# VHH binders against o26223, part 70

Target 1, 191 residues: o26223
Amino acid sequence: MKLLWTSQHIKVTVHIDGKVSKMDVLEAIKTRRSIRKYQDREVPEELIDKILDAAMCGPSAVDERPWHFIVVRNREMLEKIPEVHPYGAMVKDAPVAIIVCCDSSLEKIPGFWVQDCSIASQNILLAAHSLGLGAVWTGVYPLEDRVEGIRRLFSIPEHVIPFSVIPLGYPAENPGTRDLFDPDRIHLEKW

## First folded at step 22 (VHH)

Design AB60
Fold by OpenDDE, last read:
Structure AB60 (fold): chain B 191 residues (1-191), chain A 124 residues (1-124)
Amino acid sequence: as target 1 above (191 residues)
Amino acid sequence: QVQLQESGGGLVQPGGSLRLSCAASGFTFSRYDMSWVRQAPGEGREWVSWISYGGKDTFYADSVKGRFTIARDNVKNTLYLLMDSLKSDDTAVYYCARDLFDLYAEDSSPFDYWGQGTQVTVSS
């Protein structure tokens, strides 16, 4: 049975009306894009709470849940992030950013915290998108300059490792969707 | 205006060494990651090396790993490439590039500014 992928152009009709249209999981995954331009509009705390809730719903190695989240709304701090994060230029334009961190003291199995924080970061992106927000994952770890820069800027303890910076806001761009399916990356039974 | 100017290229014998420099101006050099890129005749551009804005992080292409060293002086606004054990295959125009290294970039070019390049020729 050849699954005819009919390219249904899912017109993401951003219904401006207050009804958070429930985006299904597959739609969120497939239509999510990195958003680096934001409207001059505040993000309600309720949405951030939902995003953070989603961030904590991912699995972690042996359920270690090593993640911490710094929610940054202070304009001065947002404007300083690009100074220590060269690819963080868009952060200064966002109404809010989430810094995902690992508390190394919570790590139970060495090395898996990167996966745990990655899952949390991706969930933030998906949740944001499903709620009508735009976001982008800006990498911090494992680049030492970025890690130390963010640590210093936010007075993060030495045992806590900043992992990612995720600016969020109402999107001011629409980059469209990407088809990233590659059957050559699929191997059946063996390589 | 952002300016990058490479220098230090030349003709060397196999096994020789060169030091390339890139003078940066028109932006806060210490806030940007930098890369060296090269283009051999008839070939595409090849990434060579990357260095973080503070100089603590470096990456190298496999083709130059162990032979080349990237460095920077943020006080002098200068990027360096120390090239040792040069091979004929290293013959190329070498470019300094301001790097927008985005680990999770979807559609962005990793580099936004390039120099004019400096010719490196390795020949016996």
Scores: ipSAE 0.666, ipTM 0.855, lowest interface PAE 0.7, mean pLDDT 90
Fold by OpenDDE, fold request of step 23:
Structure AB60 (fold): chain B 191 residues (1-191), chain A 124 residues (1-124)
Amino acid sequence: as target 1 above (191 residues)
Amino acid sequence: QVQLQESGGGLVQPGGSLRLSCAASGFTFSRYDMSWVRQAPGEGREWVSWISYGGKDTFYADSVKGRFTIARDNVKNTLYLLMDSLKSDDTAVYYCARDLFDLYAEDSSPFDYWGQGTQVTVSS
């Protein structure tokens, strides 16, 4: 059975109107893009709560759930993030950012926290998108300068590792969608 | 205006060493990651090495690992590339580039500014 992937052009009509259209999970995954430009509009706390709830719903190694989240709304702090995170220039323009961290004291199996925090970070991106927000994953770990910079800036304890900084806001850009499907990356039964 | 100026290139024998420098101006150098990129005749641009804004993180292309060392002096606003055990295949124009290091870039180039380059020729 040749799965004829009919490229149905899902016209994601991003209705800019305030009605959070319920986006299904596949649509969210397929249509998500990195958003680096934001409207001058506050993100309601309710949406952040939903995003954080989603961030904690992913699996983790041996259910260690090592993640912590710093929610940053303070303008001064947002403006300082680019000083220690060169790629984080867009953070200064976001109404809010979430810093995903690992508490190493919660880690049961070494090294898997990266996967755990990655899952949490991706869930943040997907949840944000599904709620009509734009976000971007800015990598912190494993770059030592960025890790230490964020640590100092937010007074993060030594046993807690900053992993990612994710600015969020209502999108002020529309990069469009990408088709990233590559059948050459699919192997049946063997390589 | 952002400016990058490479120097230190030249003719060297195989097995020789060179030290490239890149003088940066027009921006806060200590806040930006930097890269060296090279272009051999008839070839595309090849990323060579990267260094974080604080100098604690470095990466190298496999072709230069163990031979090249990237460094920076944020007080002098200077990027360096120490090249040891040079090979004929290292012959190229070497460029200093300001690196935005967009790890998850979907549509953008990781480099926003380049120097004019310095010629490195490795020949017997």
Scores: ipSAE 0.645, ipTM 0.848, lowest interface PAE 0.7, mean pLDDT 90
Fold by ESMFold2, fold request of step 23:
Structure AB60 (fold): chain B 191 residues (1-191), chain A 124 residues (1-124)
Amino acid sequence: as target 1 above (191 residues)
Amino acid sequence: QVQLQESGGGLVQPGGSLRLSCAASGFTFSRYDMSWVRQAPGEGREWVSWISYGGKDTFYADSVKGRFTIARDNVKNTLYLLMDSLKSDDTAVYYCARDLFDLYAEDSSPFDYWGQGTQVTVSS
């Protein structure tokens, strides 16, 4: 529950909020919303590690796992993102952002990296939500201006493609749940 | 503070062409995506076209694809809509709008500032 220290023998125990790590997966999927307002509160490195672990659990084309992640906490860098990513204005207010990238040198079959990085990005959103954090997926790929701008800002090499920017933090808003189920989108056996 | 002012509308015959302009001031134009939106008499507003802040990415509504071209001049802070092969159902007031386009939006209206509009009338 709590980090405890003794002066003579140090055992380090680090915990996250256990009840958020026990959220049912269907509940997480149904209740996750884009969060663009964050508390003035740091996000522990432990939670970022858990989120990125979850991101890497996704399937990928022929197990190519082409993803790389840039963790951005530096205020100067976060404040520059809107200069090359107009929709990303809320990123300057986030304590941390994750940039999901494809390393094209890891592609085993061309052209499937978009699906691979989309899976990783959605896992980031769900994992963050399950840990009591809010996040939003801001689009970069396939917009050329955004891809080139983010690549330039973060010194991303030529063979690496920035896919998404995901700011996250403890939420300072609650947009509520939406009911989007539409039976007319379901087709049995044929179109 | 933010101002968007459209011009270049007018009366044109079917098959004709027009070029609309939108003068932008009060903000750093080159850092914002922009859209054209139109409103026909008695109808709601219809999105027409979008251009990214650097001009490298463009999107068009199906109704105008192949006939209209969006462009921008970031030195002159001006947005353009080049309209060719005009049809009667292109008759509308055309608005310039600053666009907060989000590829994966779950909510929101994407336009935060609008111009006053310029009338385009296509009539025989």
Scores: ipSAE 0.542, ipTM 0.819, lowest interface PAE 1.7, mean pLDDT 88
Fold by ESMFold2, last read:
Structure AB60 (fold): chain B 191 residues (1-191), chain A 124 residues (1-124)
Amino acid sequence: as target 1 above (191 residues)
Amino acid sequence: QVQLQESGGGLVQPGGSLRLSCAASGFTFSRYDMSWVRQAPGEGREWVSWISYGGKDTFYADSVKGRFTIARDNVKNTLYLLMDSLKSDDTAVYYCARDLFDLYAEDSSPFDYWGQGTQVTVSS
């Protein structure tokens, strides 16, 4: 019978392979969505620590690790972010936000910090998702009004560049999974 | 109640110029990014230009770069589109829109409020 053969094969493989993590990495990448609605529920500091540890595991140009993170939990500060970040209205409803910044004094190769901070930002999104949280990457850099506004609001020094604001919390929405694979974007050997 | 009211449209000859205005009320204008969007007869809406809430950042569609200039006056709560070197394919209804644009938005309409539009016709 078709189902019996398949079921026994799958079960044997699972038992032999041992314990799998809470969420497979490919599943996390495929199912992560931007979450802009959050439950009225605090995020434990332990989870934020795990997320930031994951953020700092990313590669960076010549291992320069130019990133700094501002963790914002103060309600009054969260409520002020929309004054300088028009898209970020949902940040006021989040229990916590992480601001990803570049310290330009840590650059070893000028001009690669955007890639470095992008890697850290994406790791934050994936780690949050794997821990049952929802997050969204709201853009700051390179929009001058947003960079200036966030820098002013959080007293960020001139040599430090705010890159992104990432609100996060337990999700109160489920946008669903998308199928975005497009083989026309794949070029073998040449364009 | 959020209101956006466009004006300044009309009939112009090819090569001519127009200035569109959009009066904003019912919200703190200086806290929002703004866009112009146009719709030619029988076509879908085409984004034209965007300006950040403080006016320091601007973006333009390739079809209008070098010919159009977006501007805002946060004291008068007014958005502008200065259109030069107009061509027949610029003929459209032009809408002022409040833009919830973000650089990394995945799946959402960026515009939450629209004006009623102003007609621009470029004809000989």
Scores: ipSAE 0.551, ipTM 0.823, lowest interface PAE 1.7, mean pLDDT 88
Fold by OpenDDE, fold request of step 23:
Structure AB60 (fold): chain B 191 residues (1-191), chain A 124 residues (1-124)
Amino acid sequence: as target 1 above (191 residues)
Amino acid sequence: QVQLQESGGGLVQPGGSLRLSCAASGFTFSRYDMSWVRQAPGEGREWVSWISYGGKDTFYADSVKGRFTIARDNVKNTLYLLMDSLKSDDTAVYYCARDLFDLYAEDSSPFDYWGQGTQVTVSS
């Protein structure tokens, strides 16, 4: 493995063959950060496919798998997302965004779709990171303005609920890692 | 230039009511979430209330929930805070803030612009 330094002093781990290094699951989880700055570089479809595959590998309530994914590459649409998502400014700079949605008609147990879509969203973030991409979870649900804004923008039917918008790209920043371990949050046997 | 100007503060007795206003300019007001924040003497800044860019979503601090109402008029570029049943503990400088609310923000600042504030004093 070679460590490459970009002109922006971004540390990128690559294989000798120029491929992005794979991370083990714990490394991916521990080192993942929200990335809001992206290189002017396209994300290969192959990577998006891998990310989406990972997104669908999470558990769901009674295996309802209510999630749908809108993959957005159209520049005009990406540029419009910030208009209905105030924190979505970075989306216009991303080469691609994934909108995670819930099809309520697939819901078997009421309310668990939020957990299901959360798991899917987190898997997207982890997969992206493990593949050398940066991403950020921008919340949509349960904010009604954002839900309705995204729905209208992407012509999402009423029975489908937009849950999150996740821009992705090759990272143009390195926020560093955090140690978020808090032993005070661990209770043994009882509270 | 982004500008936020608060008004409507004053002296009021406990149990009284006030209406604060914040005039926004220098940006597309209707595209931004907004918050009220207050700072009591000797205390840090306390978030009070939040409203989404379209006004459909609102959140309140527990300390003001049921007493305060946040609202906005996107045509007038104005943010409001209706304060009822005021208490002595509500005495503070109240600030209007442009809010970059991110549910999953890690280390980003939620507010990028603030007004000069308006003084609210609740005293008998």
Scores: ipSAE 0.641, ipTM 0.848, lowest interface PAE 0.7, mean pLDDT 90
Fold by OpenDDE, last read:
Structure AB60 (fold): chain B 191 residues (1-191), chain A 124 residues (1-124)
Amino acid sequence: as target 1 above (191 residues)
Amino acid sequence: QVQLQESGGGLVQPGGSLRLSCAASGFTFSRYDMSWVRQAPGEGREWVSWISYGGKDTFYADSVKGRFTIARDNVKNTLYLLMDSLKSDDTAVYYCARDLFDLYAEDSSPFDYWGQGTQVTVSS
């Protein structure tokens, strides 16, 4: 029985009409791509609020919830981010970026804040995608050059660690979907 | 035009040391993470070491950790690989590579430009 893997081209019919079609969570996960090109269109505050709400819904170690978020819309600041984070070049073209940070004073169990902020960052990406936005995760921590650059640019206090920079906008590209399923990465009962 | 030119390779005895250099031109060197990659005969390309654009962060493959040191001079547009305690298994062509994508890039090739490589041969 030849399992015909019908590559169902999930036609993401971006219905341009204002109805935020509720994307299924599995669809969001599977179809999400890094988007680095954005339309010249503002992102409504309501959508950012929803994204931030989603960012805070993830679990954290002993419920420490160490995350903070800097929402950047100022054009000058967006244009400066690539100066301290060269691989964040697309940020200058985005209408908004979210900087995910950790407040170390909120950390209860050492080291788990990385997982917590990762969860928050991923939720931002998924939420953005589900809302018809494109985003990309640009890593900051643990790279000292990037951490220092972002810290300096945004005057982030020493006890707060910038973790990621996530530009957001309406997509101006469609990189397509990928099937990344690898059964060789699945182990049953034991390694 | 982006150019990377490796140098410093050669024949060395086991336990010896070499210093590789990569001269970069045609782009703003200080804005790119850089890597060393090597390819032994009959084998695939192996990532060896990585350095951030500012030079504050470095990473090494387990096979070279503690023996190799990656460094850069952004004023001179030069990438370095200091290789100590060389082993026969280190024999390869060593390439300087420019990192194109960020760590979370979904694209298959992390590098967009390579040099011609420099031959390192570790033999008794």
Scores: ipSAE 0.433, ipTM 0.777, lowest interface PAE 1.1, mean pLDDT 90

